# VH-VL binders against Protein RcaC (rcaC): the designs that were tried, part 21

Target 1, 117 residues: Protein RcaC (rcaC), of Microchaete diplosiphon (Fremyella diplosiphon) (q01473r527to643)
Amino acid sequence: KVMILDDDQDWLRTLPTLLKPWGFKVTTLADPQQFWTVLQAVTPDALVLDVNMPQINGFELCQLLRSDPHWQRLPVLFLSVLTDPTTQNQAFAVGGDDYLCKPVKGVELANRILRRL
Short names: E, the ipSAE of ESMFold2; O, the ipSAE of OpenDDE; V2, 0.75 times the mean of E and O plus 0.25 times the DockQ between their complexes.

## First folded at step 4 (VH-VL)

Design q4m (from q4a with heavy chain E99D G100L Y101W D102Y F103G W104E S105Y G106Y Y107P P108F; framework fv_ifabotuzumab; at its last look DockQ between E and O 0.84; V2 from the best seeds 0.00; counts 0 for: pae E 6.6 > 2)
Fold by ESMFold2-Fast, scan of step 4:
Structure q4m (fold): chain C 117 residues (1-117), chain A 121 residues (1-121), chain B 107 residues (1-107)
Amino acid sequence: as target 1 above (117 residues)
Amino acid sequence: QVQLVQSGAEVKKPGASVKVSCKASGYTFTGYYMNWVRQAPGQGLEWMGDINPNSGGTNYDEKFQGRVTMTRDTSISTAYMELSRLRSDDTAVYYCARDLWYGEYYPFDYWGQGTTVTVSS
Amino acid sequence: DIQMTQSPSFLSASVGDRVTITCRASQGISSWLAWYQQKPEKAPKRLIYAASTLQSGVPSRFSGSGSGTEFTLTISSLQPEDFATYYCQQYYSYPYTFGQGTKLEIK
């Protein structure tokens, strides 16, 4: 199971179809206010998080996950338009397992997720 | 509309390096992956790798890893493929090809015209 | 790596014939398969993607079918401009791999 949080609804509409061939069951979420409720309901095997969202920063969410005994080992992959080394270094510093830059191919995203499962 | 124009033919000696360019026009360069595919004389197509022009992130076929470097210059919408330590069996036509990552899964919808690289003594 | 094998490697046919080219993947690739046509001294041109989706502008006599490991390209009524080499390609996993090609010749 894979859960994806991103505030770009066009990307969220595309991603489940893009990942379908690899057998992933994908849950998408555009509203970060529902993050914890959906996380507990879905219990995903991996998370794909956008870095910069209007209400919540993806790095802050990752830090909260890493401080939670139940979620501290959940693989987190960041997916962002930001390409600077400082942002990428920060992603790993907060406990992220991978960082991919938009646009992203389904095959690349699938391979990165599979590596973490 | 969309056009990929590659640099001209190259003749190199064994051990040299070659850098092929692919200039894109008619679309947002950073929105689509660029792939490199080669074809030796009388042989089939061989995928070398791809580059995400937004990030500069690359994926290479293992057989070229260590000899191939793919880069891009977003200011002129140009992708580059450099192959080092050339051998005679690197003689081939080298193509760039655009890859759409979304929607209806469009692999290699537009190709450059090809660049002939000849490696001989 | 996923191996792509085409059959036949060479095919002789006449205008008006129905021709079929097959492509086999060494493991399941769902529908992540494309077909390309290459004429002498030219870059390849994509004909079909997602195993069966015809590229805009490609004549309807071309069709693709299959899923998993077995795929087919069919030309229902061969025309003079169809004599070319045809390649299948999987884009399911890295590295992307092509079949060895099928050369379609007159006679």
Scores: ipSAE 0.401, ipTM 0.830, lowest interface PAE 3.0, mean pLDDT 89
Fold by ESMFold2, look of step 6:
Structure q4m (fold): chain C 117 residues (1-117), chain A 121 residues (1-121), chain B 107 residues (1-107)
Amino acid sequence: as target 1 above (117 residues)
Amino acid sequence: QVQLVQSGAEVKKPGASVKVSCKASGYTFTGYYMNWVRQAPGQGLEWMGDINPNSGGTNYDEKFQGRVTMTRDTSISTAYMELSRLRSDDTAVYYCARDLWYGEYYPFDYWGQGTTVTVSS
Amino acid sequence: DIQMTQSPSFLSASVGDRVTITCRASQGISSWLAWYQQKPEKAPKRLIYAASTLQSGVPSRFSGSGSGTEFTLTISSLQPEDFATYYCQQYYSYPYTFGQGTKLEIK
């Protein structure tokens, strides 16, 4: 199971299509305020998380996950248009497991997710 | 209108390097991967690698490991492929080709016109 | 690496004929398969992606089918401008690989 949180609707439509050939069950979410409700309902094996979203950024969500005993081991891969090294370093500092820059190919994303399972 | 315009033909000696450019226009350059594909005379197509033009990250076919470098300059919407330690079997036409569109993914929808590289002593 | 094998390697046909080119992958690639047309001294042109989706501007006489390991490109009524070499290509996994090509000549 893979859960994707990204406020970009085009990207949310694209990512499940990119992952389908590898048999992932994909749940998408655009609104970070529904994050915890959907996370608990889906219980994903990996989370793909955008960095910049309205109301809350992905780094803050990752920090909260790492402080929760139930979710602290959940693989978190960041997917972002941001390329600067400071942002990438912060992704790992907050406990992220990987950082990918958009655009991304299906083979690249699938391989990265599989490495974390 | 999408266009990929490559640099002109090159003649090189064995052991030299060649750097081919691919200037993009008519779309958001950083939104699509740029691929490099070559075709030796009378032969089929061979994928060499790609670059994410936003991040600069690359993936190379292992056949070219240590000899190929793909880069880009986003300020002029141009991708580059450099092949070093050339040998005669590197004689080919080298193409750039883009893939992955925001919201809809598809491979190699536009190709450059090709750059002929001849390696001869 | 995923090897792509096309058949036939050479095809001679008349205007108006229905022609079929097949492409087989050495392992499953789902529907991540594209077809290209290449004329002498020109860059390839993509005709089909996702095994069966026609590129915008490609005539409807071209069609693609298949999934998994076996794929087919069909030209329902061959036209004089269809003389070219045709390639299949998988984009399922790195490295991306092409079939060896099918040269289509007009009789």
Scores: ipSAE 0.048, ipTM 0.707, lowest interface PAE 6.6, mean pLDDT 87
Fold by OpenDDE, look of step 6:
Structure q4m (fold): chain C 117 residues (1-117), chain A 121 residues (1-121), chain B 107 residues (1-107)
Amino acid sequence: as target 1 above (117 residues)
Amino acid sequence: QVQLVQSGAEVKKPGASVKVSCKASGYTFTGYYMNWVRQAPGQGLEWMGDINPNSGGTNYDEKFQGRVTMTRDTSISTAYMELSRLRSDDTAVYYCARDLWYGEYYPFDYWGQGTTVTVSS
Amino acid sequence: DIQMTQSPSFLSASVGDRVTITCRASQGISSWLAWYQQKPEKAPKRLIYAASTLQSGVPSRFSGSGSGTEFTLTISSLQPEDFATYYCQQYYSYPYTFGQGTKLEIK
């Protein structure tokens, strides 16, 4: 099970279809304010987080996960349009397990997820 | 309209390197993967690799790893494919082709006109 | 690597004929299959993608079908401009691979 949080509806529409051939059961979420409710309901094996979201960004959510004893070890992969080394380093500094840049292909995302399971 | 314009024909000696360019226009360059495909005379199509123009990340066919380098210059919407240690069987027409994986799915929907590379002693 | 095998490699037909080209994948590729048409000294032109979706601007006499490992390209009524070489391609996983091609000639 994979959970994807991204405020871009185009990505949320496309990613489940792209990941389907690899056997992933994908749950998508566009609203960061519903993150914890959906996370606890779905209990995913991996989380894909967008970085740039309104009100709360992906880095902040990752820090919260890493401070929670129950979700401390959940694999977190960041997905962002940002490509600068500073942003990428920040992703790992907050506890992210991987960082991918948009655009992304299903085969690439799938392989990176599988490496963390 | 979308257009991919490649550099002109090249003639090289064995052991040399060649760098082919592909200039994109009519769309957001960093939003689409760029593929490279070649075709030897009278032969079929062979995928060489692709590049994410935003990140610069590449995926190469193992056959060309260590010999091919794909790069891009986002300021001029141009992708490059460099092949080193050329041999006679590298003689082919080299194509660039874009690939969309965002919102919609459009693999290899536009191609460059091709660049003929001839390797001979 | 995933091997793509086309059949036949050569095909002779007449204008008005119904033509079918088959492509077999060495393993399941879902519907991530495209068909291309190529004429001499020209770049390939995409006809079909996602196994059965017709490219905009392509005549309706072209159609694609199949899923998993078996795929077909069909030309319902062959026209003079359809004589060319056709290729299938999987884009399911790296490395992307093409069939060896089918040359469609005038009988």
Scores: ipSAE 0.575, ipTM 0.887, lowest interface PAE 0.8, mean pLDDT 94
ESMFold2 (binder alone), look of step 6: mean pLDDT 92; pTM 0.945

Design q4n (framework fv_ifabotuzumab; at its last look DockQ between E and O 0.17; V2 from the best seeds 0.00; counts 0 for: pae E 8.8 > 2, placed apart)
Fold by OpenDDE, look of step 5:
Structure q4n (fold): chain C 117 residues (1-117), chain A 122 residues (1-122), chain B 107 residues (1-107)
Amino acid sequence: as target 1 above (117 residues)
Amino acid sequence: QVQLVQSGAEVKKPGASVKVSCKASGYTFTGYYMNWVRQAPGQGLEWMGDINPNSGGTNYDEKFQGRVTMTRDTSISTAYMELSRLRSDDTAVYYCARDLYYEGSGYYFDYWGQGTTVTVSS
Amino acid sequence: DIQMTQSPSFLSASVGDRVTITCRASQGISSWLAWYQQKPEKAPKRLIYAASTLQSGVPSRFSGSGSGTEFTLTISSLQPEDFATYYCQQYYSYPYTFGQGTKLEIK
């Protein structure tokens, strides 16, 4: 089970189809405010997290996950259009397990997820 | 209209390097993977690798790893493929090809460059 | 690596014939299979993607079918302009791989 949080509807439509051939059960979420509710309901094996989102960014959410005893070990993969080294370094600094740039191939994303499971 | 225009034919000696360019126009360059495919004379098509023009991240066929370098210049929407330590069997037409994703259809090559002939001979 | 095996490598046919080219993948690739037509000194032209989706602008006499490991390209009624080399390609996983090609020649 993979949970994807991204405020971009286009990516939320695309990503499940990219991962479908690999057997992932994907749950998409556009609203970061619903993150914890959906997270607890879905209990994913991995999280794909966008960086730039309204109200709360992906780095903040990752930090919250790492501080939570139940979710501190959840694999978190950042997926963002941002490519600058500073952003990428920040992703790992907050506890992200991986960082991928958009656009992304399904085979790449799937392999990166599987590597973390 | 989407166009991929490649650099001109190259003639190289064994051991040399060649760098082929592919200038893209008619779309957002950084939004689509760029592939490189070659075809030796009278032979089939061979995928060499691709590059994410946004990140610069690359995926190479292991056959070419250590010898191929794919890069891009986003300022001029141009992808580059450099092949080093050339040998005679590198003689081929080299194509750039753009990836397009369509939901349920995956990433497939939708536009191709016109090809660049690279001849390696002593 | 996923090996793509086309059959036949060479095919002779006449105008009006029904032609079928087969492509076999060494492992399951779902429907992530494309068919290309290539004429001499030209870049490949995509005919089919997603195994069975006809590229816009391609004549309806071309069709693709199959999933998993077995795929076919069919030309229902061969036209003079269809004599060319055809390739299948999987884009399921890296490295992307092509079939060895099928040269369709006039009988």
Scores: ipSAE 0.751, ipTM 0.925, lowest interface PAE 0.6, mean pLDDT 96
Fold by ESMFold2, look of step 5:
Structure q4n (fold): chain C 117 residues (1-117), chain A 122 residues (1-122), chain B 107 residues (1-107)
Amino acid sequence: as target 1 above (117 residues)
Amino acid sequence: QVQLVQSGAEVKKPGASVKVSCKASGYTFTGYYMNWVRQAPGQGLEWMGDINPNSGGTNYDEKFQGRVTMTRDTSISTAYMELSRLRSDDTAVYYCARDLYYEGSGYYFDYWGQGTTVTVSS
Amino acid sequence: DIQMTQSPSFLSASVGDRVTITCRASQGISSWLAWYQQKPEKAPKRLIYAASTLQSGVPSRFSGSGSGTEFTLTISSLQPEDFATYYCQQYYSYPYTFGQGTKLEIK
């Protein structure tokens, strides 16, 4: 199971179909305010997070996951248009397991998710 | 709402060059590949190449080797395709098309510009 | 380069008919094939991607199938607005290539 949180509706529409050939069951979420409710309902095996969202910082969510005994081991991959090394390094500093820059190849994304499962 | 708006029609002589623009709006321009596809009169679609607007990296069909240049200006969310040393068989409608991914597991073109007619004649 | 060959190149059919258009790849492309509809003087419109997945807003009378080298687009009951030219496209590897098109005419 893979859960994706991103406020870009076109990217959310695209990611499930990009990952479907690899056998992933994908749940998408655009509204960060529903994050914890959906996370608990889905109980995903991996989480893909956008870094910058209008109401909730993806780095902050990752930090909260790492401090929660229930979710502290959930693999977290960041997927973002931001390419600067400082942002990428911060992703790992907050406990992220990977950071990928959009646009990304489907085989590349799928392999990165598989490595974390 | 996603829109791709292209520059107007061009009439060119053989040996000249043409630069077609594609202004994007309604989405994060740097998050999606931009493709260029052309269609000669009465013929099918022909992929020319693409550009990663985040990195500026390009991939071209080898048949356009040395004649095509794809660029972008991220500050105005605009992609460009320039074709040089024009020949009469370059007469076509040229389209820009947004794409999320393009190799390996592949992905499709979801939004297209309106097309730019380029006519190459003596 | 991967060549995409469509058949037939021209197809004449009546409203209500079931229509099948085929597309053959010169080498395996898994399921990385899209189908487009193009009306005169308009940009192509995507119908199907990943060989069989309907684009949002496309009527359910359209369906796609196939993998590897052989693919089909089926229209189960033609409507007047379906008369157009149809293209397949592989996006498995560069350069991405289109089939030559199938013009679907009334009659």
Scores: ipSAE 0.012, ipTM 0.605, lowest interface PAE 8.8, mean pLDDT 84
Fold by ESMFold2-Fast, scan of step 4:
Structure q4n (fold): chain C 117 residues (1-117), chain A 122 residues (1-122), chain B 107 residues (1-107)
Amino acid sequence: as target 1 above (117 residues)
Amino acid sequence: QVQLVQSGAEVKKPGASVKVSCKASGYTFTGYYMNWVRQAPGQGLEWMGDINPNSGGTNYDEKFQGRVTMTRDTSISTAYMELSRLRSDDTAVYYCARDLYYEGSGYYFDYWGQGTTVTVSS
Amino acid sequence: DIQMTQSPSFLSASVGDRVTITCRASQGISSWLAWYQQKPEKAPKRLIYAASTLQSGVPSRFSGSGSGTEFTLTISSLQPEDFATYYCQQYYSYPYTFGQGTKLEIK
C-alpha cells in the first residue's frame, strides 16, 4: 500500500496509473488537513510527500511522524520539483528516507519505494 | 524539430577515458530522461544508464558501475557520458536517446542521437 | 536482470509477406515492452511502446501484442523499407534490457 500527499492535482491523477504495473495499491490525498484520518484508515507501507504545499510544510509533517511511536519507522519519500541541495539536505534532516525530483519515471519511483519496504 | 546531436568520432588507447556529448533542441531538456545505449560492431543494443536532467540523478547498469559517469549542463541543454579505463571491447557506437515516458505518456516520438563511434585500439 | 529472448534471430522473407517476431521476458514485465527498428548505419527507431501502442507516424502494417512474458511484433504486408533488424526492449525494471535482435533479410 502506498499513500501519496501532494497538492498538484494533475500529478495525483497520474501517479496511480504510473505505479500500476508494479502492483502498488495507491491512495492519493490532496488535502493535508485529512492526512491523519486517511493515514490511520489506510495504514500504508510507504508515504510519498510533496515538500511544498499550502497550509502545511511536508518537512514539518515528516517531523510529526518521526515523533509518533506508531509511525516513526514508516518510509517517507519526498517528491518535489525543487532540486537545490539545501532542500534535499533538509528532507533527510527531518527523517525522510528518500528524495525524488519531478519529473520521475514510473520505474524509478517504483524502484525507490521497493528499496524502502 | 526535436533533435539530439552528438559529438564526433573518437579513437582512444586502452586505459584512456572518453566523454561523449549529446546536445538537445526542440523540447524542454529538463522534462525528459536521457538514456545512453551502445552497440558494438555487428552486435545488439546495450543499455548503459539514464540521467534525469532536472536533478542530475543517474541510474547505471552494474557492469558499467565505477567506469561510467553521466552528467548534464542545463544552460546549454547538453548531456554527457564519460567512460573511463577503456578496453578494446568498449569499441562501439554510443547513442543518446530521449525517454518518452514523461508523466507516463507515450504519445511523443522517441528521439535518438545519430551515434558517436568510439574505437579503442592499441 | 530481466533477460529478453527473441525468435527467430534471422528470417528471410519477400515483399508482401506477413512476418511475426516473438520476444520472451524471463519474468513478468506487464505491458512495458517496446519494439525498435534499426537500419544499417542508422540509430534505432521506436515502432511500438506499451506492447501494442503504435508510435505516431509508424505504418499501420506494424502491430504488437502480448503481456506478461510473451510478446509479438507483426508486419502484415512487408514493404522494401521494412528490411532491417528488430529489437524488443523491457522498461519495467532497471537495468533496461534488449533482446538479441532479429535480422529481417530479403529472399
Scores: ipSAE 0.435, ipTM 0.828, lowest interface PAE 2.7, mean pLDDT 86
ESMFold2 (binder alone), look of step 5: mean pLDDT 91; pTM 0.922

Design q4o (framework fv_ifabotuzumab; at its last look DockQ between E and O 0.65; V2 from the best seeds 0.00; counts 0 for: pae E 6.8 > 2)
Fold by OpenDDE, look of step 5:
Structure q4o (fold): chain C 117 residues (1-117), chain A 122 residues (1-122), chain B 107 residues (1-107)
Amino acid sequence: as target 1 above (117 residues)
Amino acid sequence: QVQLVQSGAEVKKPGASVKVSCKASGYTFTGYYMNWVRQAPGQGLEWMGDINPNSGGTNYDEKFQGRVTMTRDTSISTAYMELSRLRSDDTAVYYCAREGFYDSWGYAFDIWGQGTTVTVSS
Amino acid sequence: DIQMTQSPSFLSASVGDRVTITCRASQGISSWLAWYQQKPEKAPKRLIYAASTLQSGVPSRFSGSGSGTEFTLTISSLQPEDFATYYCQQYYSYPYTFGQGTKLEIK
């Protein structure tokens, strides 16, 4: 089970299809405010987070996860349009397990997720 | 109008290098992989590699690794393919092709440049 | 690498004919298969992607089917403008590979 949080509806429509061939059951979420509710309901094996989102960014959410005893070890992969080294380094600094740049190939994303499981 | 416009024909000597450009317009350049495909005279299509115009990450066919370099200039929405150590069998039409993203397995090449003829001869 | 084998390599047909071109992958590629049409001195044109999805603007007489290793492009009723070379392509894994092509000629 993979949960994807991204405010870009195009990616939310595309990613489940991209990951389907690898047997992932994908749950998509566009609203960061619903993050914890959906997270607890879905209990994913991995989380794909966008970085730039309204109200709360992906880095903040990752930090919250890492401070939570139950979700502390959840694999978190960032998927973002941002390519600058500073942002990428920040992703790992906040506890992200991986960082991918958009656009991304399904096979690449799938392999990176599988590596973290 | 989405389109890819490539640079003009090239004539090169063996051992030389060629750099073909592909200017994109009508869409977000950094949002789609750019592929390069060549076609020798009377032959089929041959994938050379691709580039993520956003990250600059590349994937090359092993056949061309060490000789091909794919780059991009995002400021002008232009992708480049440079092939070095040219030989006669590199003579071909070289195409850039956008890899489209759709919610249903849509990574195929939906937009193509007009092609660039590269002739390698002594 | 995944080899794509098209059959036939050459095909002669008449206007109005039903034409079928087959593409076989050396291993399973699910539905990561596209079909292209290429006319002389022109760039290829995508007809079908995801094995069976018709490209917008492409006539409905074109259709694609198949999954896994066997794929088919069908032209239900051949039109004069359909005489061209057709290629299948897998984009399941790197390196992307094309079939050798099928040249569709007028009988």
Scores: ipSAE 0.704, ipTM 0.918, lowest interface PAE 0.6, mean pLDDT 94
Fold by ESMFold2, look of step 5:
Structure q4o (fold): chain C 117 residues (1-117), chain A 122 residues (1-122), chain B 107 residues (1-107)
Amino acid sequence: as target 1 above (117 residues)
Amino acid sequence: QVQLVQSGAEVKKPGASVKVSCKASGYTFTGYYMNWVRQAPGQGLEWMGDINPNSGGTNYDEKFQGRVTMTRDTSISTAYMELSRLRSDDTAVYYCAREGFYDSWGYAFDIWGQGTTVTVSS
Amino acid sequence: DIQMTQSPSFLSASVGDRVTITCRASQGISSWLAWYQQKPEKAPKRLIYAASTLQSGVPSRFSGSGSGTEFTLTISSLQPEDFATYYCQQYYSYPYTFGQGTKLEIK
């Protein structure tokens, strides 16, 4: 099971198709306000987070996950167009497990997710 | 006008290296993977590897691992492929090819460079 | 590695003929298959991607079908400019691989 939070609706339409050949069950979410409700309902094996979203920062969500005993070990992969080392360092500092730069191919994303499961 | 323009033909001796350039124009260079494909005389197409020009990350076919290096310079929208320790069976035409950004079901190589002939002879 | 096998390797046909070329993958690749046309001394040109999607500007006499392990390129009525070598390519998993090619010549 993989859950993806990203505010880019066009990208979210592409991701399930991109990952389907690998047998992932993908849940997408565009609205950060629904994050905790959907997370608890889906109980994913891995989470893919966009870094920059309106009103909420993906790093902040990861910090909250790491402080929760139920979610503290959930694999978190960040996916972003941002390539700067400062942003990547922050991703790992908040407890992220991986950072991928867009554009990303389905085969690359699938392999990175599999390594974290 | 979207195009890929490659560097000119090369003649090399066994054991040397070659570096082929591929200059992109007419599109956002960092938004599309760049692939390298070669074709020996009278033979089919052989994928060598790719590069994400935004991140610089690469994937190589194992057959070339340890001999191939793919790089890019985003300031001049140019990708490079370097093949070292050349052998006579590396004689081929080397192509760069753009792989489209994911926005639907799938991609493949939609724009190709004109090819660069590399001849390896002693 | 996923091996791609084209059939036939060589084909002789006349203008106006309906031609089919088959590509078989050694394991399932879903629909991540493309078809290319290559004329002598020229770079390949993409005709079809995602198994069946015709690239804009490619004549409608070209079509693709298939999924999983078996794929077909069809040319419904050959034209003089269609005599070329055709390659299939999987882009499902690394390394990407091509079929050995099908050379289509005039009878």
Scores: ipSAE 0.041, ipTM 0.708, lowest interface PAE 6.8, mean pLDDT 86
Fold by ESMFold2-Fast, scan of step 4:
Structure q4o (fold): chain C 117 residues (1-117), chain A 122 residues (1-122), chain B 107 residues (1-107)
Amino acid sequence: as target 1 above (117 residues)
Amino acid sequence: QVQLVQSGAEVKKPGASVKVSCKASGYTFTGYYMNWVRQAPGQGLEWMGDINPNSGGTNYDEKFQGRVTMTRDTSISTAYMELSRLRSDDTAVYYCAREGFYDSWGYAFDIWGQGTTVTVSS
Amino acid sequence: DIQMTQSPSFLSASVGDRVTITCRASQGISSWLAWYQQKPEKAPKRLIYAASTLQSGVPSRFSGSGSGTEFTLTISSLQPEDFATYYCQQYYSYPYTFGQGTKLEIK
């Protein structure tokens, strides 16, 4: 199971189709306010988080996950248009397991997720 | 018009390196992966690797690992493929090809460069 | 690596014929398959992607079908400009791999 949080509706519509060939069951979410409710209901094996979202960003969510004993080992992969080294270094500093830059191919995303499972 | 224009033919000696360029126009260069494919005389197509022009991240076929380097210069929308320690069996036409995927018309190589002939002979 | 095998490697046909080329993958690749046409001394041209989606501008006589491990390219009524070499390609898994090619020649 993979859960994807991103405020870009085009990516949320496309990513499930890109990942389906590898057998992933994908849950998408656009609203960060529903994050904890959906996370508890889905109990995913991996998270894909956008870095830059209104109100709360992916780094803040990752820090909260790493502070929670139940979720602190859940694999988190960041997916963002930002390519600067500072942003990438911060992603790993907050406990992220991987960082991929948009655009991303289904095959590359699938392989990175599988490596973390 | 979307177009990929490659550098001209090269003749190299065994042990030398060659760097092929691929200049993109007519689209957002950083929005699409660039792939490199070669074809030896009278043979089929062989994938060498790809590069994400936005991040510079690369994926190479293991048989070229250690000899191939793919780079790009976003200021001039140009991708490069450098192959080192050339052998006679590296004689081939080298193609760059744009890969369509998310939010595009396809998930394979929709636009190809014209090809660059590289001849390795002593 | 996923091995792609095309059948036949050579095919002779006449204008107006219905031509079928098959491509087999050594493991399941879902629908992550493309077909390319290559004419002598030219770069390949994509005809079909996602196994069955026709590239814009490609004549409707070309069609693709299949999923998993067996795929087919069909030309419903062969035209003179269709004599070329055809390649299938999987883009399901790295490294990407091509079939050996099918050379379509005039009878």
Scores: ipSAE 0.438, ipTM 0.837, lowest interface PAE 2.6, mean pLDDT 89
ESMFold2 (binder alone), look of step 5: mean pLDDT 92; pTM 0.949

